# VHH binders against o67189, part 12

Target 1, 350 residues: o67189
Amino acid sequence: METTIFQFQKTFFTKPPKERVFVLHGEEQYLIRTFLSKLKEKYGENYTVLWGDEISEEEFYTALSETSIFGGSKEKAVVIYNFGDFLKKLGRKKKEKERLIKVLRNVKSNYVFIVYDAKLQKQELSSEPLKSVASFGGIVVANRLSKERIKQLVLKKFKEKGINVENDALEYLLQLTGYNLMELKLEVEKLIDYASEKKILTLDEVKRVAFSVSENVNVFEFVDLLLLKDYEKALKVLDSLISFGIHPLQIMKILSSYALKLYTLKRLEEKGEDLNKAMESVGIKNNFLKMKFKSYLKANSKEDLKNLILSLQRIDAFSKLYFQDTVQLLRDFLTSRLEREVVKNTSHGG

## First folded at step 4 (VHH)

Design a15 (framework vhh_etentamig_d1)
Fold by ESMFold2-Fast, scan of step 4:
Parts: C-alpha cells; structure tokens; sequence
Structure a15 (fold): chain B 350 residues (1-350), chain A 119 residues (1-119)
C-alpha cells in the first residue's frame, strides 16, 4: 500500500491496517514526528526505538519478533531510525538482504515503522529491501503541504479548543512563521494558553504573545526589517536565523518573492490601477498584509526594488557558480545598503 | 512542556576544561537530535555542536573541532558537552537546543549556563 502521512495518521488509530511494516519518508518531517508522538502515547511501554547504526543484527531480528512473555501477547510499535546504516552493516550479500526481507514479511505480532529523515528517491524505493516492503507493507509519504492545508490545520487546532481567531491574526501568525509547522505548533500552543478564558484571538493579542523573545527566529521579521531599510536590525536578525539553523535558501526564496510582488505593485501603481485590487491580484488579500505592503511600497522606490531583485539574483548565482557562502553574500549586501543609507542621511538640504 | 535545564558552567582559566550537562524533559529525548548553542556578550547565537538521537553521529563548528566533545545518555535524558583547551573567546552563555525534527531549525527552551574563561 502507498498512502500519505496525513491520511495514514487519520486512519491508523481508528481502523488499523492489516499491513505490519511501514516506511515513513518525505519532506514534511514534522508530520512524521506528530504521528510517532501519537503512536508513543497509544503504545506506552510497548513503544520501542531501534537505532540501525548501533544495533546488532541479532538484537534487531529479536526486537521485531519479540512479544510479551507474560499473559496475553500485547503488540508493540517498533520504530527504526538510521535503517540505511543497518543495511550497510548487512553488506552487499544477497543472502543477508533475503533474510531481512523474510523477517520483515513475517512480522505478525508488532507494527514496524522504518523512519527516514528525508524524501526517498524512486531508485531507493525500487531497490531491495524497500521494493519488497512496498509489496507486503506500506510506503507512507509526508509530502510538502500547501499553504491552504497548513492554514486549515492551524484553524482546526484553535477550533478544537473553542478559540476564534481573526483572519488578520491568523495571517500574521502564518506569515511570520513562514508556514513552518514546528514553529506554528509552538506559537499555537502559547496562544491557546493565552486565549483559554476569552476564546478570541485578535491581531493585537497575537502580536503581544507570539514571538515575545527578542532574538526570535523569524524569517518574516528579517524580511520586514530589510524592506523597511532597517539594515542594522536586519543584520542582527539574520545572524539569529542562521544560528538557529534556518536554511539560507529559505530566506532568499521569501525575499525574492516579496521583492517581485512589490515591483509588480509599483508597475501597476504607475499605470494608475487601484492599489487594493492590485494587491489582491498578487495574493495579498488580508488587511494586515496590505498594511505591511503599503509600508514597503512607501519605503522603496521602483529602482530600489529593481536593484534588490538584481542583487538577490547575483547572490544566488555567486553561491551556485563560485561556491560562495550565501549568508556571507547576504550580509555583505546588507552592509553595502547600510553604507548607502548613511550617505543619504548625512547629506545637507542646504 | 519541553524543558531543558543546563548546568556545569563557571569560571575557568584559559587552557582549562568544563563539562556542561542538559537535563531534558517533556519529549521523547532519544528521538531527537540535540545541539549546543552559545551566545557571547553582545553577540548573536552561534551553533557549537550537534548529536543524533542515537549518539552515532556528531557534528562540530570549526571553532571548536578537536577541543569539544558532545555526548548523550538516553537512559538519563541528559546531553553533555565536554569542553577542553578553553579560550577567552569561548566565554558565553551555553544553551541546550532540541533539533526541530531534522529540519535544520532549533527549538530551545533552556535558561543557559554561563561559561567565563579568564585569568
């Protein structure tokens, strides 16, 4: 069987499948972690973790087949990490892979979950032992979620607690977290606690409660500061983002998207088109984002935005063609912009 | 309810050693990669070291390679950082950090432990 992690998570705990061995892989790792957390809650002491890089072959096979020694047999949930390293220990011998496949095929008393920390390629899934696992077990993929689905997941969490979230408040939360499910989980939990009595969340309340730590890891705070030409604060936030493991390509992607939308809006504004309608045409539909983009448009000329786009294209090209560090290039860009603003601010009007 | 409690910091002379500990609770410790992150006075946070959930894989910043050793005891829900050959530039508040499920993000809630390297 082949299915998505979202569908698998919904059905496994209500109508458990007949299959006993599953491969969990994909880009949306948070969804796999959420499934495993629920699995641990259900199985308790019968939840077992195996590390493929540390476990011996004998211990591995015993753990998959082992049942309760006392009384009625209780099924276990066996979760396997670093399965690729276990395969390396088995070597390239056909007999060893055939034994592994036979043991996995004959799991009857337990559920076995083989967890990968990335999306598996078609070649990997078509190679043994995963090819055989796909035939007698299940392949569960955690595909990237659309922004709409992430929005609905967040709304569902608030609704389950009886909390009504204003559209502007929700959009602020989604944009500031960059639709990152792990970050959203942390912020949603804080907001649920905050709104436990009133059962209503406004934009002002979300601003007060969410992201209350001064060095918070927030890509959209960085983008906001950069577009408002607060380059000094932007540099500090950039350093925080990188130290907290935010990938430079994610920062570049969000910056490029915003710069392109703003440039498009400048062109439409020059043609005398209604700004509110123009914003909606580029996907800016809520009042909070419209307010922010109006501020960005006021702070940046058409030439400023064109130069930003060209600079971001050069950073991308230099990181790919000359193996330059993207963070260093972005820092150099911000420093250069700060120097230009100093020159502008020191000139006398007469 | 993720809680991380760092300890073991203190004043030490250059060339000395310290061992930091982080007691973790509120999550399945063995299922998450863990990191040490430090923040020197007046500077932003700097990633120092990471260890996989099993302890089989370790990673270090170039500034600490060969001097620091990260380890964990999953039976005690505890993360360690052995710091040898300490330098003045190692002076910082050290934080225990939980990996955001292999995404390259860090989810940390620790209070930190101060390490001061001076004569």
Amino acid sequence: as target 1 above (350 residues)
Amino acid sequence: EVQLLESGGGLVQPGGSLRLSCAASGFTFSSYAMSWVRQAPGKGPEWVSAISGSGGYTYYADSVKGRFTISRDNSKNTLYLQMNSLRAEDTAVYYCAKDRYSSGWFDYRGQGTLVTVSS
Scores: ipSAE 0.000, ipTM 0.214, lowest interface PAE 15.9, mean pLDDT 78

Design a16 (framework vhh_etentamig_d1)
Fold by ESMFold2-Fast, scan of step 4:
Structure a16 (fold): chain B 350 residues (1-350), chain A 119 residues (1-119)
Amino acid sequence: as target 1 above (350 residues)
Amino acid sequence: EVQLLESGGGLVQPGGSLRLSCAASGFTFSSYAMSWVRQAPGKGPEWVSYISGSGGSTYYADSVKGRFTISRDNSKNTLYLQMNSLRAEDTAVYYCAKDRYSSGWFDYRGQGTLVTVSS
């Protein structure tokens, strides 16, 4: 069977499926973790975790197999991480893959969950052993959520804890994390702890906790510095983001989104549309974000935004089609912008 | 004083071909990479192709790879874009741009040349 993580989560805990082996994959890893947390809560001591990079072939097959002639075995939830590393141990030999498929197909006493930390490509899903798992088990995908749904999930978490959050504070938090659910989980937990007594969360408090208390640097700060043309600080923040393991493509996606919105706003202004209404039409509905976008519009000409968009498109093409390093291309871009500003300022009597 | 003059656009049937030219002046042409950029009516700018100063390296957007060929004649300070197998989606105003460094700044001053692909 093939299904979404939302449908699977609702069905599994209310009307468990007949299938026993499942692949969990997708872009929204937080949703997979949420499902696994509920699974662990339900199964308790019968929740077993296997690490494909550490487990031997013998131990792996043993852990999936249970024999009970007279009863007494309790159903277990077996969760497998780093399954790709386990497959590397088996090599590319057909007989080893056939044995693995046979063992997985014959799971009857337990539920087995194979967890991938990214969205699987069509080629991987069409290749063994996942092709066979799709036939006798299930493929469960955690697709990217809309911004509105992410906002509602975050708001619900605060309300469940009795915390009243200002709309400006919520919008700021969402932008700060770039709507990344994994980062939102960590930041929301910190903010819940911070607001545990007061039961109120204001914009000033989110700014303090998210930026002054945390040692972590966020993608939004990078985008803010770049759009305000503080390229020297933007370069330092970029290095910090990369050192924290933030994927370069995530930085590119957020930056590209902002650049396109800003360019659209410049165009709508030229057509005589009201700026406030124009900002709402591109999804900027919060007064704090409107203030930030007004600052970005003031700092960037239409030519600046066109050049930013073109540079980002070229970086994306060079990375994907010509295998050039995205981080180095982005550093080169920032360095070129810094050099341009220096020459420009010197030419104006700087 | 950078000047870029695009020409060669026009009306063409789907599957047809056009060759665009860009006459450059006001800078040392051979010292700069050049790019082609297009903008369809009502849409944002789209980067199309890149060529290094010497002409030794060329890169293309995925949407045009295999159909378009960028080239240059440094002795004539002229950039070219050979467009084959044209599609309705290629309809746009095409601009040539002086490309300052990889991932840097695009300086384009020209008025562009309109390409309309229609039956």
Scores: ipSAE 0.352, ipTM 0.798, lowest interface PAE 3.4, mean pLDDT 82

Design a17 (framework vhh_etentamig_d1)
Fold by ESMFold2-Fast, scan of step 4:
Structure a17 (fold): chain B 350 residues (1-350), chain A 119 residues (1-119)
Amino acid sequence: as target 1 above (350 residues)
Amino acid sequence: EVQLLESGGGLVQPGGSLRLSCAASGFTFSSYYMSWVRQAPGKGPEWVSGISGSGGSTYYADSVKGRFTISRDNSKNTLYLQMNSLRAEDTAVYYCAKDRYSSGWFDYRGQGTLVTVSS
């Protein structure tokens, strides 16, 4: 049998196949991980893992039989990692490969899952022992998903929890994560928790929740808030970073790096350079960071960035030359910026 | 109770080197595959490297092959990541994780250590 991981996941838990041995491979490793998580939940104590790089030949063959797990009276799910390394250990002798194929073919009491961490090429699938596994078992592929398919998977997760997500909110979430399934899982889980009572997600809510660092305070959240001129939140995050043990020098260096990159981008923009090419030239290659840097460029003038760089240079100099506390100097800077923004807002509010 | 404590992160220049450590407790360290996972600013976690319980087999993401070396000292219950030829794109919080990427390596990760690669 040859099938996709998505179809296999749906059918395995509702109408288990007669085949007992399966190869799981593919580009979308997250989908294989999701299947294995459900498998572990179903089998509990009858879920066992074998590492092909560590296990001996005899231990491996014993583990595939129903007697390998003492005290078990039910079928087991046997998951094998690093099967390629086990094959290398067996060598290229025909007798050893024939024994392996015979043992795999004769699995009757358990389900065996051979997991690869990448997509297997046609040559590997057409070679022993996988060629024989395809005949008596199944080959399950986790192919790269289309953007439309990923969108439908995300919508399904929200609908299963009774949550209505606005189209603009959904599109923002998909673009923010670049359609990365692992990132989407983390953000979707946070959003489900957030919307557990209200049962609706708006664009503003997704922007608020998806932007937040859920369990760990991160120096990049501090930099983000500062560059977006949310100085009040930046001060709170700074305090959390210091209490979490983040060194002030690390905060200063990432902030200085971002300020310098932004200043360079402003200069390249003045010269008529394409923004995406300019971003790549300063090391900003991923879509999420490109989106963030576009927001930072919109929020900051060239003079704002020049003043930030000069202020950071003064903080660095004062901490080194005069033994001033770097954290206190950063707080003073943020407080000064907050006071300036309050004055601007008050004068505009006439 | 599984505990993982990462250390060794810091600021380095592009092309520089840094060594991360992870002190493990609460489980039989030598019996488990261990992984390094990183999370860059505004991105989800990315598996970086893995090592078998004995240390006999090592694995790397394509983005770090030839530059990073994973190792372990089972007598000290410590996992290491030697990072060479560092690039701005390696900037991330690095986490030590119990077990392999495909087996739920997210379930038992430590607090992380920040690596900043900047000029």
Scores: ipSAE 0.000, ipTM 0.270, lowest interface PAE 14.3, mean pLDDT 78

Design a18 (framework vhh_etentamig_d1)
Fold by ESMFold2-Fast, scan of step 4:
Structure a18 (fold): chain B 350 residues (1-350), chain A 119 residues (1-119)
Amino acid sequence: as target 1 above (350 residues)
Amino acid sequence: EVQLLESGGGLVQPGGSLRLSCAASGFTFSSYWMSWVRQAPGKGPEWVSGISGSGGSTYYADSVKGRFTISRDNSKNTLYLQMNSLRAEDTAVYYCAKDRYLSGWFDYRGQGTLVTVSS
C-alpha cells in the first residue's frame, strides 16, 4: 500500500488497515508528528519507541517478536527511529537483511512504524528492506503542502466544530503564521476553544485571541523590551508579571531561548549563511517573529548577546546553587544594565 | 496537563561544562522513566540519556558515555543532565521527555533549552 499521511491518518483510527508495518517519510514532518501524537494517545503504555542507533540486534528482534513477554495480550504500536543506523549495524550481509524482512513480514498482532526524518528518494524505496515493506506493508508520505491545501485544512478544522470563519479573519491567520502548520494548529485550537460560545469567527476576534495568550504575551513584552534595551520599561513589566503570578523559571526559559537563538543567528550571519534559512533552522518560521528577531539582531552586537547569555547563566546558577531569589537577580541585572546605559551617555575619559 | 520546563542551556567553550535542569509538573514524576533528547539544527532527534523512576538505572548514548551524567530529585520533581568535556558536536536543543525516549516531544510540551558549544 502506498498512501499520503492525510489519507492514512483519516482511515487508520476508524478502519484499521490489514497491513502491520509502515514507513513514514516526507518533507512535512509536522504531519508525521501529529499522527504519532494521536497514536501515542490511543496506545498509551502500549506505545513503544525504539532507537536504531542504540538498540542491539537481539533487543530489536525481541521487541518485534509476537511471542515476547512485552507483547502481552494487547495490541502494541512500535515506533522505530534511526532505522538507517540499525541497517548499518546489521551490515551488508544478505542473510541478515533476509532475516529482518522475515521478522517484519511476520508482524500480525502489533503495528510497527518506521519513521524517517526526511523524504525518501525513489531509489531508497526500491531497495531492500523497504522494497519488501512496500509489498506486505505500507509506505506513507507526508508531502509538502501547498498554501491552498493548508487553507482548506484550517477551514475543515473549524467546520468540524461548527465554526464559520470570515474570509478576512482566515487570511489574517494564515499570513501571520506564514502558513506554518505547527503554529496554525496551536492558534486554531485556541480559536476553537474561544469560539465554542460563538458560531462565527470575525477578524476582530482573531486579532484579539490569536497570538494573545495574555500571560505569555506579557512575558514576550518583557523579553522584547529587554532585547531592545529599554531596561526601565522592562523592570516595570517584570514587576507586573510577578504580581500576577508568572513563574520566574518561565521568564528565564523564554529569555534564555531567545538570547541563544540570537547568538546562533549572529554566528551564522557572519559565516555568510542566508538569514531566513538560519532563522528556520532554529525554529523561527513565523514572518512576524522573523521581523522581531531582525530588530533584536540590529539592537545587539555579538558581544552584547554573549554577555547576556553569560549573565543569564549566572542568574540560573545562583538561584539553584545558593537559593537566591530569581526575581531579585533579574532586577539586579536590569538595574546594572540601566546604570551602564547612563554611564555610556555621560561618561568620558580625562 | 503535563508541563516540562528545561533550563541551564547556554554558550560554552569546548571542554567546558553545563548542567541542565527540567522542572516537571502535572504527573507522578517518580513513576516515569525520564530522558534527555537533543536535536541539532537540520537533524532528527537523538536520544541522549535515560533514568528509571527510582533513579536506580541510568543509560547513555555512546556519543556521551563517560562525559554526561543523568540524575533526578523526585522530592523536587526535577531531572538533571550534567554535561562535561563538551564538544562542538554537542550543540543542539535539549529536551526533557517523560517516558524513556520521547513522551511529550510529539505534543510540543517542552520547548527545550539550547546548548551551543563554540569557541
Scores: ipSAE 0.000, ipTM 0.181, lowest interface PAE 19.1, mean pLDDT 77

Design a19 (framework vhh_etentamig_d1)
Fold by ESMFold2-Fast, scan of step 4:
Structure a19 (fold): chain B 350 residues (1-350), chain A 119 residues (1-119)
Amino acid sequence: as target 1 above (350 residues)
Amino acid sequence: EVQLLESGGGLVQPGGSLRLSCAASGFTFSSYAMSWVRQAPGKGPEWVSGIRGSGGYTYYADSVKGRFTISRDNSKNTLYLQMNSLRAEDTAVYYCAKDRYLSGWFDYRGQGTLVTVSS
């Protein structure tokens, strides 16, 4: 059957399922990693990793059936990466796919986890062999958590340690990490250590402590710098985000969301709406974010925002349809914006 | 002074065709990339298509690829958008834009031309 990674993680370690084969997929890869880390801790040397691009067909089938030799009759957790590449090696022949499905259906001694590094589309899930896995095993999805859920998780971790965090400090932390769970884990742990004695965490302390590392990466800092037209620092932060493994499309999605909200706010101002009310209507409800958006509105004309929106859409099209590198397109965008500001700040640029 | 004058919009049935024109003046037309941008009621602007100064390279948004064709006549300082297989979601005011290409800004100062796709 189908379930979420949260339900599955809780159920698997509390009351292990009768199903033996599972597909793990989704947007929130951190949650899959967390599950696999607990799995490795539980199974120890009986945790086995298979790489679909490297393993032979017979080695693959043996690994699914084979129990641990050490201590005798102990089940394994078999984790399979690059399963799509294994499927390519099986080729077009119907017999090979039928054998694979039969072997997976008859796993009884071990647990098998087929791990995808992205969210699978409905077409992939409806095709063999995953269609059959859904019937006798489970499909586990790691959907992206809502911003509110992430906020509550972070707040709960601070409260568990008796730490009172200012609302502005919390919101700053969430925005600066772009609600990225991996970044939040690292920053929250540092802040807990820092505030262990004081039991209070202010905005100034979060700004100093959480982001004091020179290699610290966060999507919100990039967006903030770009919207304040500090393109030189934005380029530096972009390089850090990419080196840290942050996907360029994640950067573009957050930036696009902010640009559209700012554009909507410009339009509401034209209609005579109160700015505070307008901000709340687009989901900006806390004082810190309101202050930031006021700064962005001051720094950007309606023309600037229209051009940002259009440029991001063209970058997206060039990446998807013309196979151009999204990171290079973002760097080119930032470099040209830097050049435009230089020209704009001279009486007449040529 | 840069001037861009769009024309050719109108009411058309789903599946129909329209050809938009943009007359440009006040700059060396052949030296600049040009784009078509649209804005549907209640939505932000959407980039539709682009063409380099020479006319040798054309680019399209995924939503219009295979249905729309951008072209230009540098001798007449005119940009065109041939729109085929029109859909209700193509309903928008269409603007032509002077474009710095990839990295610049879109200058679309014209009044635009309204395209309404409805039965």
Scores: ipSAE 0.410, ipTM 0.821, lowest interface PAE 2.8, mean pLDDT 83

Design a2 (framework vhh_etentamig_d1)
Fold by ESMFold2-Fast, scan of step 4:
Structure a2 (fold): chain B 350 residues (1-350), chain A 119 residues (1-119)
Amino acid sequence: as target 1 above (350 residues)
Amino acid sequence: EVQLLESGGGLVQPGGSLRLSCAASGFTFSSYAMSWVRQAPGKGPEWVSGISGSGGSTYYADSVKGRFTISRDNSKNTLYLQMNSLRAEDTAVYYCAKDRYLSGWFDYRGQGTLVTVSS
């Protein structure tokens, strides 16, 4: 089967397919990450992540056939990243490739999702093993959404709640958000909560409600949880901050500042500089903040901080026009960190 | 084993041009987004540019927009960075990086290539 991520997401959770193995690829990575987040929510402890660059052949095959030890014979959702690296480990041996295809074809107990972080070329899709996966499983593509498709999605969401939105109100909402899917989701949810029952949503109401007023919510709670690697709580706090109208760029600015200071402190610490004096040199003079930064340094390696800085710079670049999906990119960042921790527990077997 | 080998760096005068190359092996190159990152002496790392697996989407840091062009040749497993109108501030070691996830970790294993912009 070949389908779009939009159709696949719409049907998978209500009428699960008979196919068990899927390839997820495409330009609109936001939609793939949204699907995987929903998948993780549904499967919980039965959501398993495999890294093709780390896993052995035998561990890989075992993981595809194993069911969860919790709740009897519950099926798992097995998500595979870096599948290309796993294929390289198999080399050019015909028997090993045939074994892989046979194992994938015979998956009966679990759902398997092979995830690519880009759109696959025709050549890759027509080559083994993806050619065979297309035959017995599914290829799911996340194509870039048109403005018209985004408009239809928003309109349908209001109609599902019995809300009639005026055309000028809808156009204003779309223009205000620049057709950004995450901002649209947030604003639509606020407007639905405001417009209870069967109400007509006017332009004046959209202008009033869509103006987000934030109360003082401590963004530093989010930063603290993230830097201490409590990614589950960080995700929950992030959702709360955004629901209260805290601008994503404010979160990014504070987080980037902290990451850069920590990286500088890590370098100075490695050179044998006095940590207290080093902290004062980067503006950390309060005893409480010194204690916090010491905890952050203990929780993060130099490489952790490098990758945080690089990820934040990339998120910023994607969000430069102030309409791109900063919140979803932050969620994806936190989710990928959480998934990485799950892999450490799953791939090594305890 | 993922291997990334950067080349093309050197000494260049301000306003000059250089083209960096990154030879990739150990993974299905066309399936993964790739990035260029740089680190100047005594500074933190800076993400410079990114390209989707197909080459259809490119992204740039504000500091290099309009001056640098990222591209790839999937038939040769090679990533490129065309650097024009070079400035002293572009002096850094340049690394190519496998961009593992949209908002995830960068996997860079190369030694980098040094670009020095001075008269």
Scores: ipSAE 0.000, ipTM 0.514, lowest interface PAE 11.3, mean pLDDT 79

